VHH binders against (R)-2-hydroxyglutarate dehydrogenase (hgdH). Designs and how they scored, part 46

Target 1, 331 residues: (R)-2-hydroxyglutarate dehydrogenase (hgdH), of Acidaminococcus fermentans (d2rju7)
Amino acid sequence: MKVLCYGVRDVELPIFEACNKEFGYDIKCVPDYLNTKETAEMAAGFDAVILRGNCFANKQNLDIYKKLGVKYILTRTAGTDHIDKEYAKELGFPMAFVPRYSPNAIAELAVTQAMMLLRHTAYTTSRTAKKNFKVDAFMFSKEVRNCTVGVVGLGRIGRVAAQIFHGMGATVIGEDVFEIKGIEDYCTQVSLDEVLEKSDIITIHAPYIKENGAVVTRDFLKKMKDGAILVNCARGQLVDTEAVIEAVESGKLGGYGCDVLDGEASVFGKDLEGQKLENPLFEKLVDLYPRVLITPHLGSYTDEAVKNMVEVSYQNLKDLAETGDCPNKIK
Short names: E, the ipSAE of ESMFold2; O, the ipSAE of OpenDDE; V2, 0.75 times the mean of E and O plus 0.25 times the DockQ between their complexes.

## First folded at step 19 (VHH)

Design o3 (from l3 with T102V; framework vhh_8emy_2; at its last look DockQ between E and O 0.82; V2 from the best seeds 0.80)
Fold by OpenDDE, look of step 19:
Structure o3 (fold): chain B 331 residues (1-331), chain A 121 residues (1-121)
Amino acid sequence: as target 1 above (331 residues)
Amino acid sequence: QVQLQESGGGLVQPGSSLRLSCAASGFDFSSYAMAWVRQAPGKGPEWVSSISYSGTRTWYATSVKGRFSISRDNPSKTLYLQMNSLRPEDSAVYYCARMIRVPEGYTYDYRGQGTQVTVSS
């Protein structure tokens, strides 16, 4: 079985290779994303492709895969929005995804962004890196133990985030569409309105549902505490980017940390230093540093997360090839 | 045993109102988000509305927004759908569905037998 793996970074290669010892695939790992006709054509001679976020298996690329004789399409992500699943099915592609990988990876990043914004470490370290060691009023910070942290979405990642903040001494409240059992020791479940009203820090860990739209809207932001911090390491589509920008500019938000952007494929993975960004909203976000902190989708860029997603993907492929089905088949 | 039983459907004229009910049993109703879905003849299932476990959050399909209202009474384990300004295109079998979490979002693991709603002049 020949397998083409997209978007593989150099530091990840050893993990891909190590995990493959158990499976014995003929793997080729490329740094390129599936985002052009040319990158789709790279699959010539391969039986399977392993995609990641910002790889787009759209109709065009799927047609190319079909023409080339690709048999299996896998994504090493929980999200599958980057795949035209209906068309892929129409073309007869078995597909599989990775439903779960290291909730800690994403939760810890969210906490990190929150803390950076709370303690102004991005601001201060950028200054000291330039040998400015003056202390100013902007550097004055609250301690997290004196904060109320709101967690929106209390799935696996949200619960871990809640646990971390609780361990740090914060008062943690949370909201989910379901009642979550067994979390009373570290998180009090309340209404979304109450989360908005009481939280000094809000972190989003909800799934994106297209039919529901963005969670962070102008109304959402209006209900937040003045100067509160917002963190989104979930999905870019969950936030109204323009509304967030306005909120930061007005001081309504004290800070915004994000690991995802709506339309992030246009910028993430690229060195655009010294260039004006095509998307004016992204340009504005960048300009709002240090109030806005952007990481380029690093949530799963950890040793454990990568190992997990690769192993599961390889297993998915094996199952599909041997049985025509797998537990993580995209339906 | 999880049971959902819809009621309240019928034949009505355009512009009229109906209130659907769903009686739930066999599970902790108050812990689950619930949804209404509908299926018209020859069409696939269509999501109509969802409500959080506590009833504090609601969602609506664009096609029914402003006309339909979802609500719940947890003590009586009942889900409701108030349908106003009904249109012929609203004609379908309406199902009450229990929502569950999946890695990619939400899905339904149980639904009732449905209640027929027909809007016709």
Scores: ipSAE 0.815, ipTM 0.938, lowest interface PAE 0.5, mean pLDDT 95
Fold by ESMFold2, look of step 19:
Parts: sequence; structure tokens; C-alpha cells
Structure o3 (fold): chain B 331 residues (1-331), chain A 121 residues (1-121)
Amino acid sequence: as target 1 above (331 residues)
Amino acid sequence: QVQLQESGGGLVQPGSSLRLSCAASGFDFSSYAMAWVRQAPGKGPEWVSSISYSGTRTWYATSVKGRFSISRDNPSKTLYLQMNSLRPEDSAVYYCARMIRVPEGYTYDYRGQGTQVTVSS
């Protein structure tokens, strides 16, 4: 089985190779993305491809794959909107994706942002980077063991975040649309109103349901404790960005951290230093540093998350090739 | 096994009210988010409303917001849909559905046999 893997960074190569020892594929990893005729033609002689989210399996590229004899289309992503699924099905391509990977990767980033905001480390280290070692009152911090941490969304990632904060000594409460059993050792499940009223730190780990809109609204923020910290490493659409900006400017939020933005494609992945950002809300968010921390969608860019994505993709290919079906088949 | 039994449908005039009930058994009802889904003749299924396990959070399709109210009684394992100001467009088979978590959010793994609601003069 000869597999072309797109969008592979050099640091990821050892993981692709190590994971392959249990599968024995003939793999070729390229840094290129599937986004031109030339990159689609790289698949000549290959049986399968593994894509990333900025690979475009559109009609033109799928036609090329069909002509070249590619049989299987895998994506090492949870999102599948970069694949024209209807046309791929019409051409007869079995497809599979990676619905889940290391929840620790995202939970850890959320905890990191929360702790940086709580302990003022972005503020302080930015000053010491300029040789200013003066200690001021803004650096005074509450220890997390004296905080209540609210987790909105108690799926796999939210539960890991809850466990980490519990392990740090915080009081942890959480909310979910389902009753979550087996969390009593590290989290008390409560109503959303109670999370809002009691939490010094709120971290968002809920899914985005388009028909329901944002979770973090002006009303949500109004009900939060004055000076509380909010972190969103889940989906950008969960947060009303303008409302969050207003809350930070007024002091209602003591800090805001995020790894995602609604409309993030306009800025993430680009070097825009010295330039005015097209989206004025993003301009304001950047200007609020260090009370606002933005990481550019790094949540799954870790050793374990990449390992999971690669292993699941290899297993998906094995299942499709041996049985014609796969638990992670794109339907 | 999971069972969901809807009742309370009927033929009513426009502007009328109906209350649908769904009796649940075979699972821990109080732990699950629940939904109402409807299907009119010749149309695909349409989400109507959802409710969290405790009943403290509710969501509605735009076509029914302000007219319909979802509720639940966990001790009796019953889901309700109060439908006010009914319109002919609300005519459909209404299904009670159990929600589950999936990577893209939520979906349904079980629904009942449905109850017919017909709104006609």
C-alpha cells in the first residue's frame, strides 16, 4: 500500500515513521498541501492520500486522483469541509477522518492560558524582556488553589481540563447538557448559572451548534464574577468577540485567552507584523495584550495529538482496504 | 432496550394548543439531553427543540420559537412539548429523540414511533 501524506512538517516525520512500524505502508511525506494541479499530480503511483485541513479535495483535484488511480482518501483532521464529499462519493472514493485525538493537548493549552492570565506571566515577562524588573501591584496574584474553576462542556477535553485544575488544588465545577457520571472525584456538576456566579476562571470546551449560536454572550459575561478570567480553546463561534472586547475594556473580565477566533482564517498562519488587521475586532484583541492572549490554533500541535491523528489515519486505511468499511468513515 | 413513546397528537384548528408527551424507559432518562424532531409528508426530518438533562437549558428552531415550550419531568421520565398558536405548517409526525455526543456536536441514537399533529381548518 503506497501512501502520500500531505502537509507534513519536519518535526512530525519521526512520528509518521514510528507509527508505520505496525502497519508497514510505503509512505512518502511531503510538506506540500493539496491545492494545485501540481500537488494533486504528486499522487501518481500512490494508492492512498492523507490530507490536512488546508488540502483542497475539490472536484478538479478529485478528478486528477481518479485518473491517477488513487483509491482511498484519508484526512488526519476532525473537520472534513475541505473535501467535496458528495463528488468524492460520486467518484467512488472511500473516505475517513480522525474524529478524536489527544484531549490533553487542548486541555493543557487552556490551562496554560488561564494560568498565564492568573499569574500575570505574559505581562511580567514582556517587561523583563525589556530589562524592566520592577515588581508592581498588577503582578499580585491569587493562587489557583483559592480559585473556583468553571468548565463549560464536560466531554473528553473538558474533563481533562477539570482533572488538571483539580490536581493543581482548585475547586472545580462544571456544566454540560448531559449528566456526566464518574467525575465526582475532581468536578462537581452544576448549572450554567452557578458556573457563571461562582467561577474565578471559566474555560470553554463545549461544541458549537450553529442553530443555537454563541454560548458566551453579553448576558453570559454580565453574570460572570467581576475580574474573572475566560478561556476559549474550543470553537471561535462560541464567543461574541465584540462582547468579550467590551468586557475586557471595562474590567468585567480580568483576562481572556483563546486559541480560536470566529473568522480566524484572515489572520492565523500569516505574518502580519507592522500591518493593520482587516478585521477591526481582531485589531482590538491584539491591542489588549497582555490581558488578552491569542495563540493561533495550536491546540492539537503536540507530539501525542499528531501521533493519534497519524495512527488513526493508518488504522482507517487498513480497515477500508481490508473490509471496505471503517468506524471513522466519512458518510 | 431504550423505548420512547409519544402521545398527545391530534387534529386541531389553527391557533389551537396541544401538549405532546414522551414516556421514556430502558435507560437513565435523567442523564440525557432530549429533543423533539418532526417530519412532514414529503419532507426530511426537522429539528424542533432540545432540552438539557436537568431542564435548565432549552433551544428552539426559529420556526417555533416563542410558540413552543419544551420541558421534562425526570422523576416520571417524561418529556413534553407544549405547542401554542399552531399553524398548518406545524402539521407533521412528532418524534421524541434521545441525544448523544458526536465529534460535530450532537445527534440522535433513538426515537419513538411518533405522534401525528394535523393543523387544519
Scores: ipSAE 0.770, ipTM 0.932, lowest interface PAE 0.9, mean pLDDT 94
ESMFold2 (binder alone), look of step 19: mean pLDDT 91; pTM 0.912

Design o4 (from l3 with T107E; framework vhh_8emy_2; at its last look DockQ between E and O 0.82; V2 from the best seeds 0.77)
Fold by OpenDDE, look of step 19:
Structure o4 (fold): chain B 331 residues (1-331), chain A 121 residues (1-121)
Amino acid sequence: as target 1 above (331 residues)
Amino acid sequence: QVQLQESGGGLVQPGSSLRLSCAASGFDFSSYAMAWVRQAPGKGPEWVSSISYSGTRTWYATSVKGRFSISRDNPSKTLYLQMNSLRPEDSAVYYCARMIRTPEGYEYDYRGQGTQVTVSS
């Protein structure tokens, strides 16, 4: 079986190849994302495609795949919003996703952003890199053990984040739609309002539900402590970007760390150095450095996460091909 | 055995109010988020409202926002839906549903038999 893998970075290629030894696919890995007609046409002669985030299997691209004789559509992501699933089903494409991969990868990044903002390491290291070694008032920081950390969303990733912060000595409180059992040793479950009221650092690990909309709204921000840090490594859509910008500008937020943006496909993966960003909100976010830290969707850009994503994807394909079904089939 | 039993439906005129109830049993009700979904004849299921396990957070479909109110009483294991300013388009069978976490978000693993709501002049 011929498999086209999109958005594969050079450092990931060995992992794709190593994992393939068990499966024996004829794989082609390309750095390109599925985001144009041309990139969709790359699937000519292939039986299956493995997508990633910011690969868009929209109606146009799905039609191309159908025309080309592609049989299987896989995404190595938990999220599937980038796929027109209904249309894909209409066209008869079996689809599969990767529901779980290394919660530590994302949790650790969230913690890292939080700590960078708390200890102003982005600010200080950028200065020392320019050979400015002066200490100023902005560099004065709280220790995390003297902070209350709020975790919104206590799924697998949120729980790991909570554990990490707890291990660092912080008081950790959390909120979830469900009552989570067995976390009392490292996280106290409270209402969202209480999380907002008490937290010095808030990290978001909730799923995005379109019907529910953004979690971080103007109202959300208003209820936060002055100078609190907000981190979003979950979904860009969970945050009202404009509201966050205003909050940072006013000082309501002491800092904002994000690994995701609403509309991130327009900027992530591109070298736009020296250019003005088309999205004025993104431009403003960038301009707010070092109060705003943006990583270009690196949450799953780890050895363990990539390995898991690839292995599960290959297995998904095998299952679909052999049985017509798999545990991770997109329904 | 998980059981959900809806009640409170009926035939009412436009502009009227109804209060639906759902009696839950067979599981730890207080640990679960709950939802109301409805299904009209010839249409697929439609999400109406959800409520967190503690009742501190609520969500509503755009079509019912401002008119419907979801609530719960954990000690009595009862879910409620207050429906005000009812419209003909609100006519459907209303189901109480237990929510579960999935990798993609949330789904419903159990629902009741439903209660019929008919809004007609």
Scores: ipSAE 0.752, ipTM 0.905, lowest interface PAE 0.5, mean pLDDT 95
Fold by ESMFold2, look of step 19:
Structure o4 (fold): chain B 331 residues (1-331), chain A 121 residues (1-121)
Amino acid sequence: as target 1 above (331 residues)
Amino acid sequence: QVQLQESGGGLVQPGSSLRLSCAASGFDFSSYAMAWVRQAPGKGPEWVSSISYSGTRTWYATSVKGRFSISRDNPSKTLYLQMNSLRPEDSAVYYCARMIRTPEGYEYDYRGQGTQVTVSS
């Protein structure tokens, strides 16, 4: 069975090859994304494709896949909005996704950004990179063991973040729409208002639910402690970007870290050095470095996350090909 | 074994109020987020409101915000929807639904049989 894997970076290739030992597919990995008719035509002679979030299985590309004889559409992502699912079903494509990769990967990045903001390491190392070794008052830091850390969203990722901060000695509180049992050793579940009132660091790990809207609003920020740190490595739509910019500019937020932006496709993955960004809010965020830290959607760019994406995708394909179904089928 | 039983619907005039109740049994009600969903004749389901397990967070569809109020009483395992300033377009069967977590967000795994609300002159 021939499988075309899109959006594969060179560092990921050994993982794709190692995982294939148990499956024996004839794989081809390309750095290209499915986003033009030309990249869709790369699937000529292939039975299956494995997509990423930057791959767009729209009506045009699905028509091309049907004409080329592609039979299975896999995506190594938890999100599936990049696939026109209704049209793909009409064309008869079985589809599957990867619901989880590594909660540790996301949680670790959030903790890293929080600690960089708390300890002022971006500020300090950017100065020492220019041979400035003066110690100044901005470098003075509160130890995390003297902090309360609030975790908004206590799913798998939020619980891992809570465990890590607890292991560092912080007092950890958290909020979720459900009661989360079994967390008492490392996290006290409280109301959102209590998280806002008490936390020196807040990290967001909630899903984005369109009907519920953003979590981090102007009201949310107003209720936070003066000078607190906010981190969002979940979904960009959870945060009102303009409100966060205002809060950093006024000093209400001592720092903001993120791995996601609402509308991030306009900048993430691109080298825009020396250029003015089209989105003026993103321009302002970049200008607030080092009080604002932006990583370009790196949360799942780890050895374990990629291994899980690939293994699950290969297993999904095997299940679909052998039985016509799989646990992760897109219905 | 999960059971949800809605009540409190009826025929009312525009501008009236109604209070819906949903009696829950067969699960740990106090641990779950809950929602109200409505369905008018010939239309698909429409989300109305949601409430967190403790009742401290609530959400409303734009069409009902400011007029409807969701609440819960965990000791009695009861979900409520207070509907004020009712309009003809609020006419529907109203269902309470239990929410569950999915990898992408939330979904409903159980709903009741519903209670009819009719708003007409």
Scores: ipSAE 0.766, ipTM 0.928, lowest interface PAE 1.0, mean pLDDT 94
ESMFold2 (binder alone), look of step 19: mean pLDDT 90; pTM 0.902

Design o5 (from l3 with T102E; framework vhh_8emy_2; at its last fold request DockQ between E and O 0.84; V2 from the best seeds 0.81)
Fold by ESMFold2, fold request of step 20:
Structure o5 (fold): chain B 331 residues (1-331), chain A 121 residues (1-121)
Amino acid sequence: as target 1 above (331 residues)
Amino acid sequence: QVQLQESGGGLVQPGSSLRLSCAASGFDFSSYAMAWVRQAPGKGPEWVSSISYSGTRTWYATSVKGRFSISRDNPSKTLYLQMNSLRPEDSAVYYCARMIREPEGYTYDYRGQGTQVTVSS
């Protein structure tokens, strides 16, 4: 079985190799994303591909894969919107995804961004990197044990974030569309309005439902406490980017942290140093540093998350090849 | 044993109102988000509306927003859909559905037998 794996960074290569010991695939890993005719043509001679979220299995690239004799399309992502699923089904491609990986990876990044904003460490260390050790009033911080932290979305990742903040001594409240049982030791489940009214820090871990639109709207932000911190490491479409920029500029938000942006493919993964960004909203977000912190979709870029994604993808391929089905098949 | 029993459908004229009810049993109703889904003859299922476990958040398909209202009464384990200004396009079998999590959103694990709504003049 010959497998082409896209979007693989050098540090991930040992994990791909180690996980393959139980499977024995002929693996080729490339740093490129599936985003052009040329990168689609790299699959010549391969039976299967493993994609990432910034790969685009659109009609053009799926036609190329069909011509080249690619048989299986896997994605080491929980999201599948980067695949034209209707067209892929028409062409007869079996497809599979990775529904779950380390919730700790994303939760930890969200907590880290929140704490950097609360304790002003990006601001402070950027100054000391230039040998400025003066202390100013902006560096004065509320300790997290004196904060209420609101968690929007209490699935696997949100519950880990709640546990971490609770372990740090924060008062933790959370909201979900379901009643979540078994969380009482570390989180009080409340309404969304109560999360908005009471929280000094809000972290978003809700799914994106296209029909519902953004969760963080101008109305959401208006209901938040003045000077509160907001973090989104879930999905970029959950946040009205223009509304958040306005809120930071006015001081309504004391800080905003994110690992995702709506339209992030135009900037994430690229070195654009010294260049003006074409998207004016992204340009404004960058200019708001250190009140705005942007990490470029690093949530799953950890040892455990990569191991989970790769192992599940290899197992999905085995299941598809041996039986024509798998538990994680994209229908 | 999870049971969902829809009622309140019927044959009505355009512009009429109907109130659908869904009696739930065999599970902890007050812990689950719930939905209404409809299916017209020869067509696939269409999501209509959803409501959170407490009833404090509601969502509507564009085709029904402003005309339909979802609600719930947790003590009586009942889900409702108030349907105003009915149109012939609303004719369908309406199903009450229990929502569950999936990795990138929600899906349904149970629905009832449905109640027929027919809007004709």
Scores: ipSAE 0.767, ipTM 0.932, lowest interface PAE 1.0, mean pLDDT 94
Fold by OpenDDE, fold request of step 20:
Structure o5 (fold): chain B 331 residues (1-331), chain A 121 residues (1-121)
Amino acid sequence: as target 1 above (331 residues)
Amino acid sequence: QVQLQESGGGLVQPGSSLRLSCAASGFDFSSYAMAWVRQAPGKGPEWVSSISYSGTRTWYATSVKGRFSISRDNPSKTLYLQMNSLRPEDSAVYYCARMIREPEGYTYDYRGQGTQVTVSS
């Protein structure tokens, strides 16, 4: 079976190849994303495609796949919004996704951003890199053991984040729409209002529900402790970006770390050094460095996460091809 | 066995109020977020409202916001939907649904038989 893998970075290629030893596919990995007719046409001669985030299997591209004789559409993501699932089904494409990848990858990044903001390491290291070794008042920091960390969303990622912070000695409280069992040793479940009231650091690990809108609103921010740190490595849509900017500017937020932006496709993956960003909110976020730290959606950019995504995707394809079904079939 | 039983529906005039109830059994009700969904004839299911396990957080569809109120009593394992200022477009079968986690959101694994709400002059 011939498999086209989109959006594969050079450092990921060895993982794709290594994982394929067990499956024996004829794989072609390309750095290109599925975002144009041309990139869709790359699937000529292939039986299956493996997509990633920011690959768009829209009607146009699906029609191209159908015309080309593509049989299977896989995404190595938990999210499937980038696929017109209904139309794909109409066209008869079996589809599968990856429900879980390394929760540690995202959790660790969130913790890293939080700690960078807490200890002002971005600020300090940027200065020393320029040979400024003066110590100033801004560098004065709290220790995490003296902090209360609030985790919003206690799914797999949130729980790992909670565990990490707990391991570092922090008091960890959390909130989820469900009651989570078996976490009492490292996380106390409380109301969202209590999380907001008590937390020195808040990290978001909740899903984005369109109907519910943003979780981080002006009201959310108002309820936070003055000088608290906010981290969002989940979804950009979970935060009111303008409100966050205002909060940082006013000092309400001591810092904001994010790995995602609402509308991130306009900037992530691009070298825009020396350019003014088209989105004025993004421009403002960048200008607020070092109080605002932005990583360009690197949560799953780890060896373990990539390996898991690839293995599950290959297995999904195998199952679909052999049985017509798989546990991770997109319904 | 998980069971959800809706009640409280009926025929009412526009502007009137109804209170729906859902009796839950067969699972740890207090640990689950719950939702109301409705389905009108010829239409697909529509989400109406959700409530967290503790009842501290609630969400509403835009179409019902300000008019409907979701609540729960965990000790009695009952979910409620207070519907005020009812409109003809609110006419549907209303279902109580147990929410479960998905990687990128939530879905429902159980729902009741539903209760009919008809709003007509």
Scores: ipSAE 0.836, ipTM 0.951, lowest interface PAE 0.4, mean pLDDT 96
ESMFold2, look of step 19: ipSAE 0.761; ipTM 0.928
ESMFold2 (binder alone), look of step 19: mean pLDDT 89; pTM 0.893
OpenDDE, look of step 19: ipSAE 0.792; ipTM 0.926
ESMFold2, fold request of step 20: ipSAE 0.761, 0.748; ipTM 0.928, 0.927
ESMFold2 (binder alone), fold request of step 20: mean pLDDT 89, 89, 89; pTM 0.899, 0.901, 0.894
OpenDDE, fold request of step 20: ipSAE 0.834, 0.836; ipTM 0.949, 0.950

Design o6 (from l4 with T50S; framework vhh_7xy4_2; at its last read DockQ between E and O 0.92; V2 from the best seeds 0.82)
Fold by ESMFold2, look of step 19:
Structure o6 (fold): chain B 331 residues (1-331), chain A 121 residues (1-121)
Amino acid sequence: as target 1 above (331 residues)
Amino acid sequence: QLQLVESGGGLVQPGGSLRLSCAASGFDFSSYAMAWVRQPHGKGLEYIASISYSGTRTWYSDSVKGRFTISRDNAKNTLYLQMNSLKPEDTAMYYCARMIRTPEGYTYDYKGQGTQVTVSS
């Protein structure tokens, strides 16, 4: 079976090859994303494709895949909005996705950003990189064992973040729309108001639900402790960016860390050094460094997360090819 | 066996009020987020409101915000929808739905049989 894998970076190639040992596919990995007729035509001679979130399986590209004889559409992503699912079903494409991968990857990044803000390491190392070794009052830090950490969203990733902070000695509280059983050893489930009132650090791990809107609003920020730290490595739409900027500027937030931005495609993946950003809110966020830390959507860019995504995609293809079904079928 | 039984629907004049109830059984109701959805005749399902397991957080579609109130009584395993200032466009079959977590967010894994609400002069 011949498989075209889009959006593969050179560092990921060994993982694609190693995972293929159990499956024996004839794989071709390309750095390109599915976004034009030309990139869709790259699938000529292939039976299956594995997509990324920046691959656009729209009607045009799906028509091309049908003409070329592509049979299976896989995506190594948890999100599926980049695929026109209804049209793909009309054309008869079985589809599958990766609902879960290493929760540790995203949780660790969130913990890292929180700790960088708590311990002022971005501020300090940026100064020592210029040979300034003077110690000042801004570098004075609260130890995390003396902090309360609030986790908003207690799905798989949020629970791992809670476990890590608990292991570091923090008091951990969390909130979710469901009652979460089995977390009592490392997290006390409380109301959102209690998370806001008590937490020195809040990390967001909730899904974005369009009907529910943002979680981090001006009211949310108003209720937080003065000088608290906020981290969002979940979805950019969860946060009112203007409200966060205002909160950092006023000192209400002592720090803000994120791996995502609402509208991030305009900047992430690009080298814009020395240029003004088109989005004025992103320009303001960058100017607030080191009180604001931005990583460019790196949450799943780890060895384990990529391995999980690739293994599951290969298994999904095997299941679809053998039975016409799989546990991760897009419905 | 999981059951969601809606009641309280009926015929009401524009501007009137109704209170829907949903009796839940066969699962741990107090651990689940719940929702109300509706289906106008010949149309798809429309999200109306949702509520967290404890009842402390609620969400509403723009079409009903300010007019409808979702609530729950976990001791009675019952979900409620208070509907005020009803309009003809609120005419629909109303369903109580149990929410579950998915990798992308939430979905409904069970809906009751529904209760009809008709708003007409």
Scores: ipSAE 0.770, ipTM 0.930, lowest interface PAE 1.0, mean pLDDT 94
Fold by OpenDDE, last read:
Structure o6 (fold): chain B 331 residues (1-331), chain A 121 residues (1-121)
Amino acid sequence: as target 1 above (331 residues)
Amino acid sequence: QLQLVESGGGLVQPGGSLRLSCAASGFDFSSYAMAWVRQPHGKGLEYIASISYSGTRTWYSDSVKGRFTISRDNAKNTLYLQMNSLKPEDTAMYYCARMIRTPEGYTYDYKGQGTQVTVSS
């Protein structure tokens, strides 16, 4: 079976190849994302495609796949919003996703962003890199053990984040729509209002529900402590970007760390150095450095996460091909 | 044995009010987010409202916002739906549903037998 893998970075390629030893696919890995007719046409002669975030299996690209004789569509992501699932089903494509990969990958990144903002390491290291070694008032920091950390969303990733912060000595509180059992040793589950009221750092790990809209709204931000840090490594749609910008500008937020943006495909994966961003909100976010830290969707860009995503994707394909079904079939 | 038993449905005139109840048993009710869904005759299942395990957070569909209120009493293992300003379009079988987590969000794994709500002049 011939498999085209999109959005594969050079450092990931060895993992794709190593994992394939067990499966024996004829794989082609390309750095390109599925985002144009041309990139869709790359699938000529292939039986299956493995997508990632910011690959768009829209109607146009799905039609191309159908025409080319692609049989299976896989995504190595938990999220599937980038796939027109309804149309794909209409066209008869079996699809599968990766529901879980290393929760540590995302949690650790969230913690890192939080700590960078808390201890102003982005600010200080950027200065010393320019040989400015002066200490100023902005560099003064609260220790994390003197902070209350609020975790919104206590799924797998949120729980790991909570554990990490707890291990660092912070008081950790969390909110979830469900009562989470077995977390009392490292996280106290409370209401969202209490999280907002008490937290010096808030990290978001909730799912995005379209019907519910953004979690981080103007009202959300208003209820936060002045100077609090907000981190979003979950979904860009979970935050009102404009509201966050205003909050940072006003000082309501002491900092904002994000690994995701609503509409991130326009900028992530691109070298736009020296250019003005088309999205004015993104331009403003960038301009707010070092109070705003943006990583370009690196949550899953780790050895463990990539390995897991690849292995599960290969297995999904095998299952679909052999049985017509798999545990991770997109329904 | 997990059970969800809806009650409180009936015939009401437009502009009227009803209060639905859902009695839960056979599971730890207080740990689960719950939802109300409805199914009009000949139509698919429609989301109405949901509530967090503690009742501190609620969500509503646009079609019922401002008119319906979801609440719960965990001590009584009961979910409620207060329906005000009822419209003929609200006519449907109403179900209490237990929510569960999915990788992408939430779904339902159980629902009751339903209670019929009919709004007619």
Scores: ipSAE 0.830, ipTM 0.949, lowest interface PAE 0.4, mean pLDDT 95
ESMFold2 (binder alone), look of step 19: mean pLDDT 90; pTM 0.907
OpenDDE, look of step 19: ipSAE 0.775; ipTM 0.918
ESMFold2, fold request of step 20: ipSAE 0.733, 0.750, 0.733; ipTM 0.920, 0.925, 0.921
ESMFold2 (binder alone), fold request of step 20: mean pLDDT 90, 90, 90; pTM 0.905, 0.908, 0.905
OpenDDE, fold request of step 20: ipSAE 0.810, 0.813, 0.810; ipTM 0.936, 0.937, 0.938
ESMFold2, last read: ipSAE 0.734, 0.737, 0.720; ipTM 0.920, 0.921, 0.918
ESMFold2 (binder alone), last read: mean pLDDT 90, 90, 91; pTM 0.905, 0.906, 0.909
OpenDDE, last read: ipSAE 0.805, 0.819; ipTM 0.936, 0.947

